# Ledger of designs, part 41: VHH binders against RCC1 domain-containing protein 1 (RCCD1)

Target 1, 376 residues: RCC1 domain-containing protein 1 (RCCD1), of Homo sapiens (Human) (a6ned2)
Amino acid sequence: MAEERPGAWFGFGFCGFGQELGSGRGRQVHSPSPLRAGVDICRVSASWSYTAFVTRGGRLELSGSASGAAGRCKDAWASEGLLAVLRAGPGPEALLQVWAAESALRGEPLWAQNVVPEAEGEDDPAGEAQAGRLPLLPCARAYVSPRAPFYRPLAPELRARQLELGAEHALLLDAAGQVFSWGGGRHGQLGHGTLEAELEPRLLEALQGLVMAEVAAGGWHSVCVSETGDIYIWGWNESGQLALPTRNLAEDGETVAREATELNEDGSQVKRTGGAEDGAPAPFIAVQPFPALLDLPMGSDAVKASCGSRHTAVVTRTGELYTWGWGKYGQLGHEDTTSLDRPRRVEYFVDKQLQVKAVTCGPWNTYVYAVEKGKS
Short names: E, the ipSAE of ESMFold2; O, the ipSAE of OpenDDE; V2, 0.75 times the mean of E and O plus 0.25 times the DockQ between their complexes.

## First folded at step 19 (VHH; framework vhh_7mjh_2)

Design u3 (from r6 with Q99E; at its last look DockQ between E and O 0.47; V2 from the best seeds 0.00; counts 0 for: pae E 2.4 > 2)
Fold by ESMFold2, look of step 19:
Structure u3 (fold): chain B 376 residues (1-376), chain A 124 residues (1-124)
Amino acid sequence: as target 1 above (376 residues)
Amino acid sequence: EVQLVESGGGLVQPGGSLRLSCAASGFTFSSYAMSWVRQAPGKGLEWIGRIYTSGSTSYNPSLKSLVTISRDNSKNTLYLQMNSLRAEDTATYYCAREEYTDSSGYSDYGMDVWGQGTTVTVSS
C-alpha cells in the first residue's frame, strides 16, 4: 500500500512580489499558512522577490517576481539576480545551469556546465523534506556562486559536507564537523574575532574540539549547531538576530520584561533609557565576532537552523520551531510584526499538533515543513 | 527615526513624463544604495531599479528605456524620472533603502525601509 505523507509546507513573512506563502496575496503573511496542497515538495529555496520549489518528481516551479517552470530538476538554489539549477540529463552526468531570475527559465541559461554526479555510495538520508545540497555541488569539491566565475573549486583538503552562502560570506562544514568561513567580515560574520575579510576558507579555531552538524548563513550573521544540539551564533545583532541584547532593549533602563517591545501598530510603546543609575549607557551587543553559545528556552536541543537577512530560525529535536530577530514582515511567525532579541516558540505548530521537521528562510520570509504528531 | 517620503505623483497623460522625489531622513543617505519599486492596482510589487553609492545604476530590463534614477546626496533626495508613460505605468511608486550595499562575495538584495508611496495615474 502507498504510505500516507502527513506533512505539509507552510510559509510566512514577506510575499509582496506574489511569492507563495499560502495565499500568495498581499504583501505579508504573519502566521504560518499551508502552501501547495497535494504537491510533494522536497526543496524550497527563497530569495527576496521569488521562491523556487522543487518537487520529488523533478518539477521546478518559481513563484513571485519570476514564475517559470522546468522539469528534470534535482535541486535549485535561489539568489535574487540568479537561479542555480541542477538538472538530470539522459546520461550519468548532471547539468548545472545558471539563469537570470527574470528569464523565468525561458530561452537560454546564462551559463551551463556538466558536473560529476553525486559521490559514489551515498544514500539520500532524508530527501523528502531535505533543504537540498546547492550551493555545494554533488562532488563536494566545488560550489556554485551567484557571481562569475559561477563554478568555484574548493581546496582538496577541505572535505566539504555542507556549504551555505550569506549575503557577503560563506560557511563550510567539513566531514569531521569543523567549520570554515570566508568572505566579508565587517559585521563579525566570519567568527574569527576580527572584522577582517578572508579570501580563503579559514578554520574557526573557537569551535575546535566540538563536532558541528549543521551550518546556516544569514545576511550578516552565522549559526552552527553541534552534534549534541548546542547552538553557536555570531555576527551582526542590530535586529536581535543573535538572540543577544540589542540596542533597543539595552537602552531600556526600566525593569520591564524582555517581551515589553513594540507589540502592534496601535497603542504600544517601549521606552528607551541610557543606563540611568550611573549615567553610563546600558550595555548591548551590536556585533559578536566570536561564536557565542545560545541556550533555547527549557533547555531544548537544536537540530536544524536557517537564517534570513535579519532573522534566525531553529528546529528542536522534539519538533518545535523557535524564531528571533527582525520581524517587521511577519517572518517570525508569531501573528504580529514584532522584532525579538530572544528565541520565541512559534505557537501555531504546537496549537495545530504539528512537529516541525525542516525550516528554510529567505531573506525576509520563512518556509517550514511539518508533520502531524505521532507520525514521521 | 529613519524615514523615506515620496512625492511628485499625480495624473499624467499617456506619452507624458513625470519626476518623482524621495526625501530621506534619520540615516546617512550617501552610505546606502536605494531602489524604486512600484505596485499597480491589484498586482504584486515590481522592482524598477537601483542606484548605488557610487552613482552607478541598475534597472529592470523591461523598464530601462523609460526610467532614470538619480540622487542628490546634498539634499538627501532620490529621484525617478519616467518618460513615455503608458496606462500600465499607473501604480503606487515606493522608494526603498537597500540593506545590502556592497560586497566582496555572494549577493542577495532586499529592502528594510520603505516610504508610504506616491500614486501615479496615467490617463486622459
Scores: ipSAE 0.488, ipTM 0.784, lowest interface PAE 2.4, mean pLDDT 82
Fold by OpenDDE, look of step 19:
Parts: C-alpha cells; structure tokens; sequence
Structure u3 (fold): chain B 376 residues (1-376), chain A 124 residues (1-124)
C-alpha cells in the first residue's frame, strides 16, 4: 500500500467574504496559499461567496458568506443559493440534504432524500482528493440542481459517471466515455455546433469514437479530457477561457504596451513603427461551438480539469497545474491579475516541489490539492 | 454605461433606522438579482442579502431581523431598510448586480457591478 503522502489544499483568487483562501486580509489572493494546516480536507466545493470543506472525519465546514458546520458528511456541493450535503446515515444508507446556503446548516433542510450509496468502487486514492462529485447522486440516477426542482432524474440508460453543471448547461460523462450535453446553448457551450438549446441530453457527435476520462463545465464553456490526455474545449471565449485568441485581451495588451512606452529622456516618442505587415488581424474567437483540441505547452497530457465562471484549470499527468482565462482576482495563480488566452503553468507548485493531484474551481477562485514530490 | 449609485448613508444614532437606495442605470434592472454588501472598517466584506428578479429575498441570518431589501423596477432602484442600528453596523454599504441571473432569478457567478458605496456611521 503506497503510503499516501500527506497532501495539502491550496487556494487562490477571490476571497472577499473570507472563503479562507489563505491568511491574507485581502479580497483576493494571487498566489497559491495553503489552507488551514492540520485539517484533513478531502473535499472542497466553492461557490462565489463561500466554500464548503469536508474533512476525512466527516466534518463539513463553511467559510465565507455562509457559515456553519455539520457532522457525518461524506460530500458537499456549494452554490450561491443552495448547499447540497451527502450525509452518512445510521446504516448503509446515505441522506442527501439540500440547504439554503444562508441557513448555516441550522434548522431544517429545504429538501432531503435517502439515497443508497453504490458499492464504493476501489478507492482510487486519486479519487479521494477529487472535489465532491455532487451534483451526481449515487447510482447516477439523478442529480441535484440549483434550480427547482432540486432533484432531477437521469435516464438509467445514460450510465452517468460524471456530471458537471455550468450556468445554464450540463455535461455528462457516461461509463463508456461518451459526453452528453443539454441546457442553454447560446454561447456554444453544448458543443453541437449550434447555439440552440437542448432540452434533453444530446451526445456530442464531434467527440464520437473518442473516450473521455473527465468533463468540466464553467459558466459558459466546457472542457473534456480524453483518456489519452487530450483536452477538448468549447463554448464562450470572452476572457480567453478557451485558450483561444480573444479581443478583450488584445485591447488590454495594447493599452499596457502604450503605457510602457518609456518616454526617452529627450522627449522623443520613438514611434516604433512596428511594420504593420498587412497580416490579417489574427481572428478573434468569441464563441467556439464545436470541441476544439487544445495543446498544452510541451505536449503535456492532461488528467484533470476544472472550470470557473471564465477560467480553466488543468492538471497534467506529471502533476503540473495550468490555468488560463479570466484572472482579475488572481484565480489563475500567477501572482498577478492578468487574464490569459493561453495555458500558463502555475510555477508555485513547481518551485515548491509539489505535485498537483486535484483542482476544483469556484466561479472566481481556484483550489488545488498537492503532495510533496517523492524524492526519487 | 452600467452604473450603480448608492445613497442615503450618513450619521445615525444607536437604535435608529436608515433606508439606503441604489439607483441602477445602463442595464435592464428588472432582469438581474441584486445584493447588498457591507464592509466595516478593517474588516472583510459581509453579505447582507439578495433580492431575486421574482422579488423574493434571501438574507444573512445574522442580519435578517434588522434588514429588509426591496426593489422598484419602475424606478430602477434597490432599497435597503435597516432598523435598530448598532455601532457594529457602521460600514460602507454597497449595492451590487449579480452577474448572471437565470430565468428563475438564480445567480451563482458573482457580483460583476458595484456601486461606489455609501457610508453609514452609527454613533451616539
């Protein structure tokens, strides 16, 4: 039994409400900061204004705009208005509860249902560090929606393995590695080549024949990772969250470049006439309605992905973290607030000789689980 | 231009009441959930409450008894009624627009627009 190296959780990005992204008094953390030392956190789920932490001991703690604690918790899923909690029952049965986020886990839940946990498949030790797999319920027969009705059934034929929710869409990964999407499609986030809504789960035909290992859903974009480590990404690219050229970043770069024109001492504006070679303005992509293949630097294989509202995080097979997209609150972890339309490695983990094992994004922040690299 | 402007702040005695207003412009006010947030000196942000597009409200449990949020869509105005004010309620109060509000009035993607804030000082 390979002695599970003790890992730690790190957080960075927006923390204005005290989401415990670190000991800092600021509204944001721009570099990975370790979460409370000594707490054995196994699950992290972040809404915009608060974060839910589940310990291996089964304690749920909320930090941020919502407060509270509960025991006998197996998993939790945080959204701005709702908190879903999977609790251990007195027997083999689990209890799923939906709470108002502001309830502080006091009183009565808005909704509760007994669920039969599927036989704990072999504890993929890597699976223990994964952010809660809610909203997919045990047996993959239903999921919890932040919108009423809170309980939504899934067709058994889908054989759901993973479910991720965006702002208005859902991505489902089935047991065969097929990807389905449904919901709103106005930002191309469904991946069907149209901007039309789908009311029912529709198979992504563009990914047919490929086997996906993971899916992630952001606000209005979608990501999947194949078993071979390829990243497919589609949907909205307003902030570069698809790692495709975006107009918004080009304009910001020109403004910063104009301000960095060092006034030479003699007051002469060296107009660097950069020869505008008549190169056709590099096409900006606002919407990518089909899955696009994204290459990571150095040809790295992806194994995990998570999405915020407008940013994307990917973990490589070697344990490196890449982030891109909207960075206004430091949610990319590069010690700045710059947005990126290309993958950038978070150097903190490399410098600290940490291997990233898991990533989970809130809307404006990122949480990472990392372990010390073994002394080869 | 999308803008929020808070007003109604000032000095109030302990036990007093105050009504804050937030005027919205540059967007379809009725289509967005709105929140009130405050920040006391040297402290972090504290969420006060939210009003959905439906008019339903959600409050911070610690403040629920002291505050009422309402909206007048015809005036593009958000309100915060505060009663029984205490010294600890001294803060800058901000109104904020929820970035994404779905058809149900739900938002989970943050407050993208903030006012400049209005300061409330509770002092004897």
Amino acid sequence: as target 1 above (376 residues)
Amino acid sequence: EVQLVESGGGLVQPGGSLRLSCAASGFTFSSYAMSWVRQAPGKGLEWIGRIYTSGSTSYNPSLKSLVTISRDNSKNTLYLQMNSLRAEDTATYYCAREEYTDSSGYSDYGMDVWGQGTTVTVSS
Scores: ipSAE 0.792, ipTM 0.913, lowest interface PAE 0.6, mean pLDDT 87
ESMFold2 (binder alone), look of step 19: mean pLDDT 82; pTM 0.814

Design u4 (from r6 with Q99M; at its last look DockQ between E and O 0.54; V2 from the best seeds 0.00; counts 0 for: pae E 2.4 > 2)
Fold by ESMFold2, look of step 19:
Structure u4 (fold): chain B 376 residues (1-376), chain A 124 residues (1-124)
Amino acid sequence: as target 1 above (376 residues)
Amino acid sequence: EVQLVESGGGLVQPGGSLRLSCAASGFTFSSYAMSWVRQAPGKGLEWIGRIYTSGSTSYNPSLKSLVTISRDNSKNTLYLQMNSLRAEDTATYYCAREMYTDSSGYSDYGMDVWGQGTTVTVSS
């Protein structure tokens, strides 16, 4: 039999309503902490005040302002007002339930519907699983919305593989690696070069010719990762969540001097802390309405991304975690409450010789799955 | 400097009433949804309610009958009226600015500015 390296979930950031982030004390956790050992968590979905955990055995458990547990859970998706749950029913179809968050899993759901299981198409080799994590339904022909109508059909020709919801917008990744966006656009989060809303999925033409592997949606920003490991990011940058120069935060928190990277004539790198050479404020970008290419500090390739309301997290091919953006709750994982407009590696995992395999952000916290590095 | 300062806390008899105030400064108060949140000794935070830029309110269902939130934009002040207080309402009460104000003035993505809180004690 093949051996697998052990893995665990870690949490950091806001937990003031009693959400489990490893410590369970105080309003926030600044450094990654392992979640309760012995629980085989396969899905974490977090909102502002509560977090939903799903185990591989199908147990759903809520932590924070909402409480409760349920069995036969295939998937869950949490928003502050609503919890969506995909459960195995008595028959072969799955049951989608939508609960009001304050009374989740107690009494009657707000809405429920049997849904078609994952497609088993002749065009899917070996019957591989579809991209069916909530909010995208397993059939990839609809998604769940936290606002009525809760069930929202998708045109079948979109061939959706992944769908992510931000605060006011949606991102869809199709089977060909193309990205569509729709919803609110006032902060440039749709990536079409305008601030206009889009009622229907609209292709990001700026990404034509590139094959995307992942999408992530935050409060008012958007991220995608190409199959070759490049990061494209757009939308609102008031808190540095795009890793582009941002206006400094005034007097209500810590600030860290931004590193500046310069090259000599021979191409060697010189790093220094500072701003503009002439003493004027450095330029900043408040809104980026087109996808911008983002390079990680070591030139590392990205494989996964996730977004909170004002922060961004990326996992590299070598198992490193980078975070940036608003950090006042400790959701960047750097043992402080510093906000950043540049990617910074979360050193905890490097120091513990862990490889990060997955990240999922709630609005103001971060959950990370990591495994021990293999023996050399 | 963005600031929120709560006042009006103190000792109250069971069954009594109290009005808390939150003075806002350093930002355009009328452009933000605002929340009240409380924390009883040894317990986690409990969201009380929110008032939107429109003046509409949304409340924690378990507290809805006990509280009323209002705002006075000309005084940059947020208010919390509490009635029929019980010992379990003993807590530190915080005023908070909502993180995002969408085009409708609604937000449920948390708070980015907090006051230092005012303590309400309901003695038996």
Scores: ipSAE 0.458, ipTM 0.765, lowest interface PAE 2.4, mean pLDDT 82
Fold by OpenDDE, look of step 19:
Structure u4 (fold): chain B 376 residues (1-376), chain A 124 residues (1-124)
Amino acid sequence: as target 1 above (376 residues)
Amino acid sequence: EVQLVESGGGLVQPGGSLRLSCAASGFTFSSYAMSWVRQAPGKGLEWIGRIYTSGSTSYNPSLKSLVTISRDNSKNTLYLQMNSLRAEDTATYYCAREMYTDSSGYSDYGMDVWGQGTTVTVSS
């Protein structure tokens, strides 16, 4: 039994409401900060203003704008208005509860339903701190929606393995590694080459023949990772969240470059006539309605992905974390607040000799589970 | 230009009441959920409450009895009524727009526009 190396959770990004991103007193954390030591966190679900933590002991704790704690919790999913909690029942049945986020888990839930867990498949002993499995419910027959009705059935034929929710859309990964999407499509986040909404799960035809291992949904963008480690990304690219050129970052770069024009002592504005070679303005991509293949630096294979509102995080096979997109609150973990339209490795984990195992993004923050690299 | 401007702050005695206003401009006010947030000196942000596009409201449980949020879409104005004020309510109060509010009035992606804030001081 390979002794599970003790890991820790780290957080960075927006924490203005006291979300637990570390010991910092600021509204934001720009570099990975360890969460409270000694708490065996197995699930992290972050809303914008609060984060839900579930321990291996089954304790749920809320940090941020929402407070509270509950026992016998298996999983939790946090949104601004609602908190879904999967609780262990007195028997083999689980209880799904939906709480108002502001309720502090006091009183009565807004909604509750008994859920029969399918036989726990063999505990992959690799207790890899996985991001919460919600909103997909046990048996993959339903999922929790942040909007009423809170319980939404899934067709058994879909054989759902993973479900991720964006702002207006859903991504489903089935047992065969096929990807389905449905919901709003106005930002191309469905990946069908159109901006039209899909009311029912539709197979992503562009990914046919490929086997996906992971899906992630951001605000208005989508990511999947193939079994071979390839990243496919599509949807909205306002902030570079697709790692494609975006106009917004180009303009910000020019403004910063203009301010960095060092006034030479003699007052002469060296107009660096950067020779505008007539190169066609590099095409800016605002919307990518089809899955685009994204290469990580050095040809690294991806194994995990998570998306915030406008940023993306990917974990490589070697345990490196890459982030890109909107970085205004430090949610990219590069010790700054810059936005990026290309993948950048979070050096903190490399410098600390940590291997990243999991990543989960809130809208404006990122949480990472990492373990010490084994002394070879 | 998208802008929020808070007003109505000032000095109030303990037990007093105050109504804050937030004037919105540069966007379709009625299409966005709005929130009030405060920050006491040396403390983090505290969410006070939200009003959805529907007019329904949600409050911080700790403040629910003390505050009422309302909106007048015809005036592009958000209001915060506060009663029975205490010294601990001394803070800068901010109104904020909820980002990408959907047709249901729900937003889960943060507050993208903030006012400059109005300061409330509760002191005898």
Scores: ipSAE 0.693, ipTM 0.875, lowest interface PAE 0.8, mean pLDDT 86
ESMFold2 (binder alone), look of step 19: mean pLDDT 81; pTM 0.807

Design u5 (from r1 with Y109F; at its last look DockQ between E and O 0.41; V2 from the best seeds 0.00; counts 0 for: pae O 2.7 > 2)
Fold by OpenDDE, look of step 19:
Structure u5 (fold): chain B 376 residues (1-376), chain A 124 residues (1-124)
Amino acid sequence: as target 1 above (376 residues)
Amino acid sequence: EVQLVESGGGLVQPGGSLRLSCAASGFTFSSYAMSWVRQAPGKGLEWIGRIYTSGSTSYNPSLKSLVTISRDNSKNTLYLQMNSLRAEDTATYYCAREAYTDSSGYSDFGMDVWGQGTTVTVSS
């Protein structure tokens, strides 16, 4: 039995409302900070203004704009308006509750339903803190929606293994490793090559023949990780969240470069006539409506992915964390607030000799589970 | 240019009332949920409440009895009515636009535009 190395959760990014991202007094944390030591957190779900933590002991705790705690919790999904909580019932049944986020888990839930978990398939004893299998409910026959109706059935034929929700779309991974998407498509986030909405789950034909291991959905972008470790990414690229060239970052870079050049001491405006070599302006990609293959630096294999509103995080097979996209609040973990249109490794974990095992993104923050690297 | 400008702050006595306004420009105001947030000196941000595109409202339970949020879409203006003010309500008050508002008026991706804030001081 490989001695489960004690792990810890880390957080970075926006914490203006007092979300637990570490001991910092600021509105944002730019470097990974450990969460409360000694708490065995197994689930993290972050909204913009608050974060829900579920412990292995079944305790739910809210941090940030929402407060409160509850017991007998199996899972929780946090959104700005609603908090969904899966509770253990007195019997084999689970109770799904939807709370107003501001209720602090006091009073009566807005909605509640008994859910019969199908026979727990063999819990992969590898208790790896699987961050973020919400909103798929037990038995994969339904999921929790932030919008009424809160309980949404899934066709059994889909054999759902994972479900991720973006702002207006859903990604489903089935048991065979096929990916389905539906919902709004105006940002290309469905991956069907169109900007049209899909009302029902539609198979991503572009990924046909490939076996996916994981899906992630951001605000308006989508990510898949294949079993072989390849990353496919599509949708909106306003902030470089697809790791593709974006106009917004190019302009910001030029502005910073211009401001840095003007401060030479002797007043001479060296007009660096950067020779306009007629190089066709590198095409900026605003929308990628088809899955694009993304290579990580050094050819690293991905194993996990999570998406915020406009940023992406990927964990490699070796336990490295790469982040890119919008970084205004430090949600990329690079000790700065720069946005990136390329994958960058979060050096904190490498420097600390930590192996990243899981990542879950809120809209403007990132949470990471990491363990100490075994002394070879 | 997308802009929010708060007004109406000032000195008020304990037990007093105050109405804050937030003028929006540079975007379709009616298409966005809006929030009020405050920050007391030396403290973090505190969410006060939200008004959806539908006009429905949500409030911080701790402040629900003291505040009312409304909007006038014809004037592109957000309002915060505060009653029975206490010293603890001394803060800079910000109006903020919700980053993403769907057709139902729901927003889940934060506040992307903020005003400069208006300061409210409650003192005898």
Scores: ipSAE 0.649, ipTM 0.859, lowest interface PAE 0.9, mean pLDDT 87
Fold by ESMFold2, look of step 19:
Structure u5 (fold): chain B 376 residues (1-376), chain A 124 residues (1-124)
Amino acid sequence: as target 1 above (376 residues)
Amino acid sequence: EVQLVESGGGLVQPGGSLRLSCAASGFTFSSYAMSWVRQAPGKGLEWIGRIYTSGSTSYNPSLKSLVTISRDNSKNTLYLQMNSLRAEDTATYYCAREAYTDSSGYSDFGMDVWGQGTTVTVSS
């Protein structure tokens, strides 16, 4: 069948296990490449060694270290050992399944349950591609975990709208635009000003008075985007994934400078950088335990974010893509393997007259949905 | 400079055995889980197995009967013992550093450092 939508998905970064974004002989792709997968992809969910693709027709296909396909699929979420799949049933409810990734959708799932889907963003007029949705939040009373027990309680009064899982932590966005975090905190990824873990969802008090529209969780860092387009970012920065000065680049001089934004809502002190004027070492930030305001070049407004293990990607209101962090597999999309501690626009899409509408990062790669300029 | 260097590859007859080594430098070897990964000509990577910081191992089930992974932290060296080799085991073999090990010992978050590989050819 002919492709009916004006846009296309692109991939870049690690693909050594034969993921669709590469040939299977190479380990990485440094510039965005159109995906060869079937037409009308509406969902991409990537793990380290495989990627799941869902089409609007309900076809789920796996590429990489896992292979397989299934029908009647509404959504999927991939982790290295587990694949969660939301499937249409014969009745009005959906079926949530959790599969061992090596089973490749053959035989029996590890676990299955009928649910009423909590599909955030299904009414998105710009497109069908969304990050951080079901199957992680099948309803207001539960979330899906990559480790047993797979179906975990969530207090319904939180009125969860979005949930994102990092490697060791969770971020929850509620219906009022408040952000909660829990899980491991030893890299500052919970955003509470300490390195303490949290067993239960805890409100980010530093963001009070702001309304957040988007959350994203990386391996050990966190980002959220306000409804006014401001980016708040916190957690681990050893690879520049917060777009704050790293020891490596700060020790190279003043080539990259970004002041940490003061967040004085709760009286906390954020680390800052300003660069050395007279040859003294510039300050750097290894861990940012409070949300820091991040300005994109030229003050661009953000609308979407996604994180990999050690990199961050943001889509602007005007359809530009910015990336930063660890780039040694080419997952930043700049035609090189340079890591960055500052946001940099991915010029491929500008050069091809494309507007980026969605981004979803795997741990070490990046997938992007883009349309021709002036198209719906 | 963070570096991994494999050695011990070569030509071996079917049914033979071979021991590969991986010398690590430039990082605290004992703090990282390590993996062996192979790539047959014209194919994608295939994960062989992992050895954790504790010394315990996990293997690709299809290869478990053929391989044993060990490490010597005092020599910063990772080893792969392969037995009963067949022509299908012809590949370039890489050692790789696992990118992260969490507080529970879990480490399957991908690899961030690779060796250049050593080639094993199984042929009469």
Scores: ipSAE 0.732, ipTM 0.892, lowest interface PAE 1.1, mean pLDDT 82
ESMFold2 (binder alone), look of step 19: mean pLDDT 82; pTM 0.815
ESMFold2, look of step 21: ipSAE 0.572; ipTM 0.821
ESMFold2 (binder alone), look of step 21: mean pLDDT 82; pTM 0.813
OpenDDE, look of step 21: ipSAE 0.094; ipTM 0.575

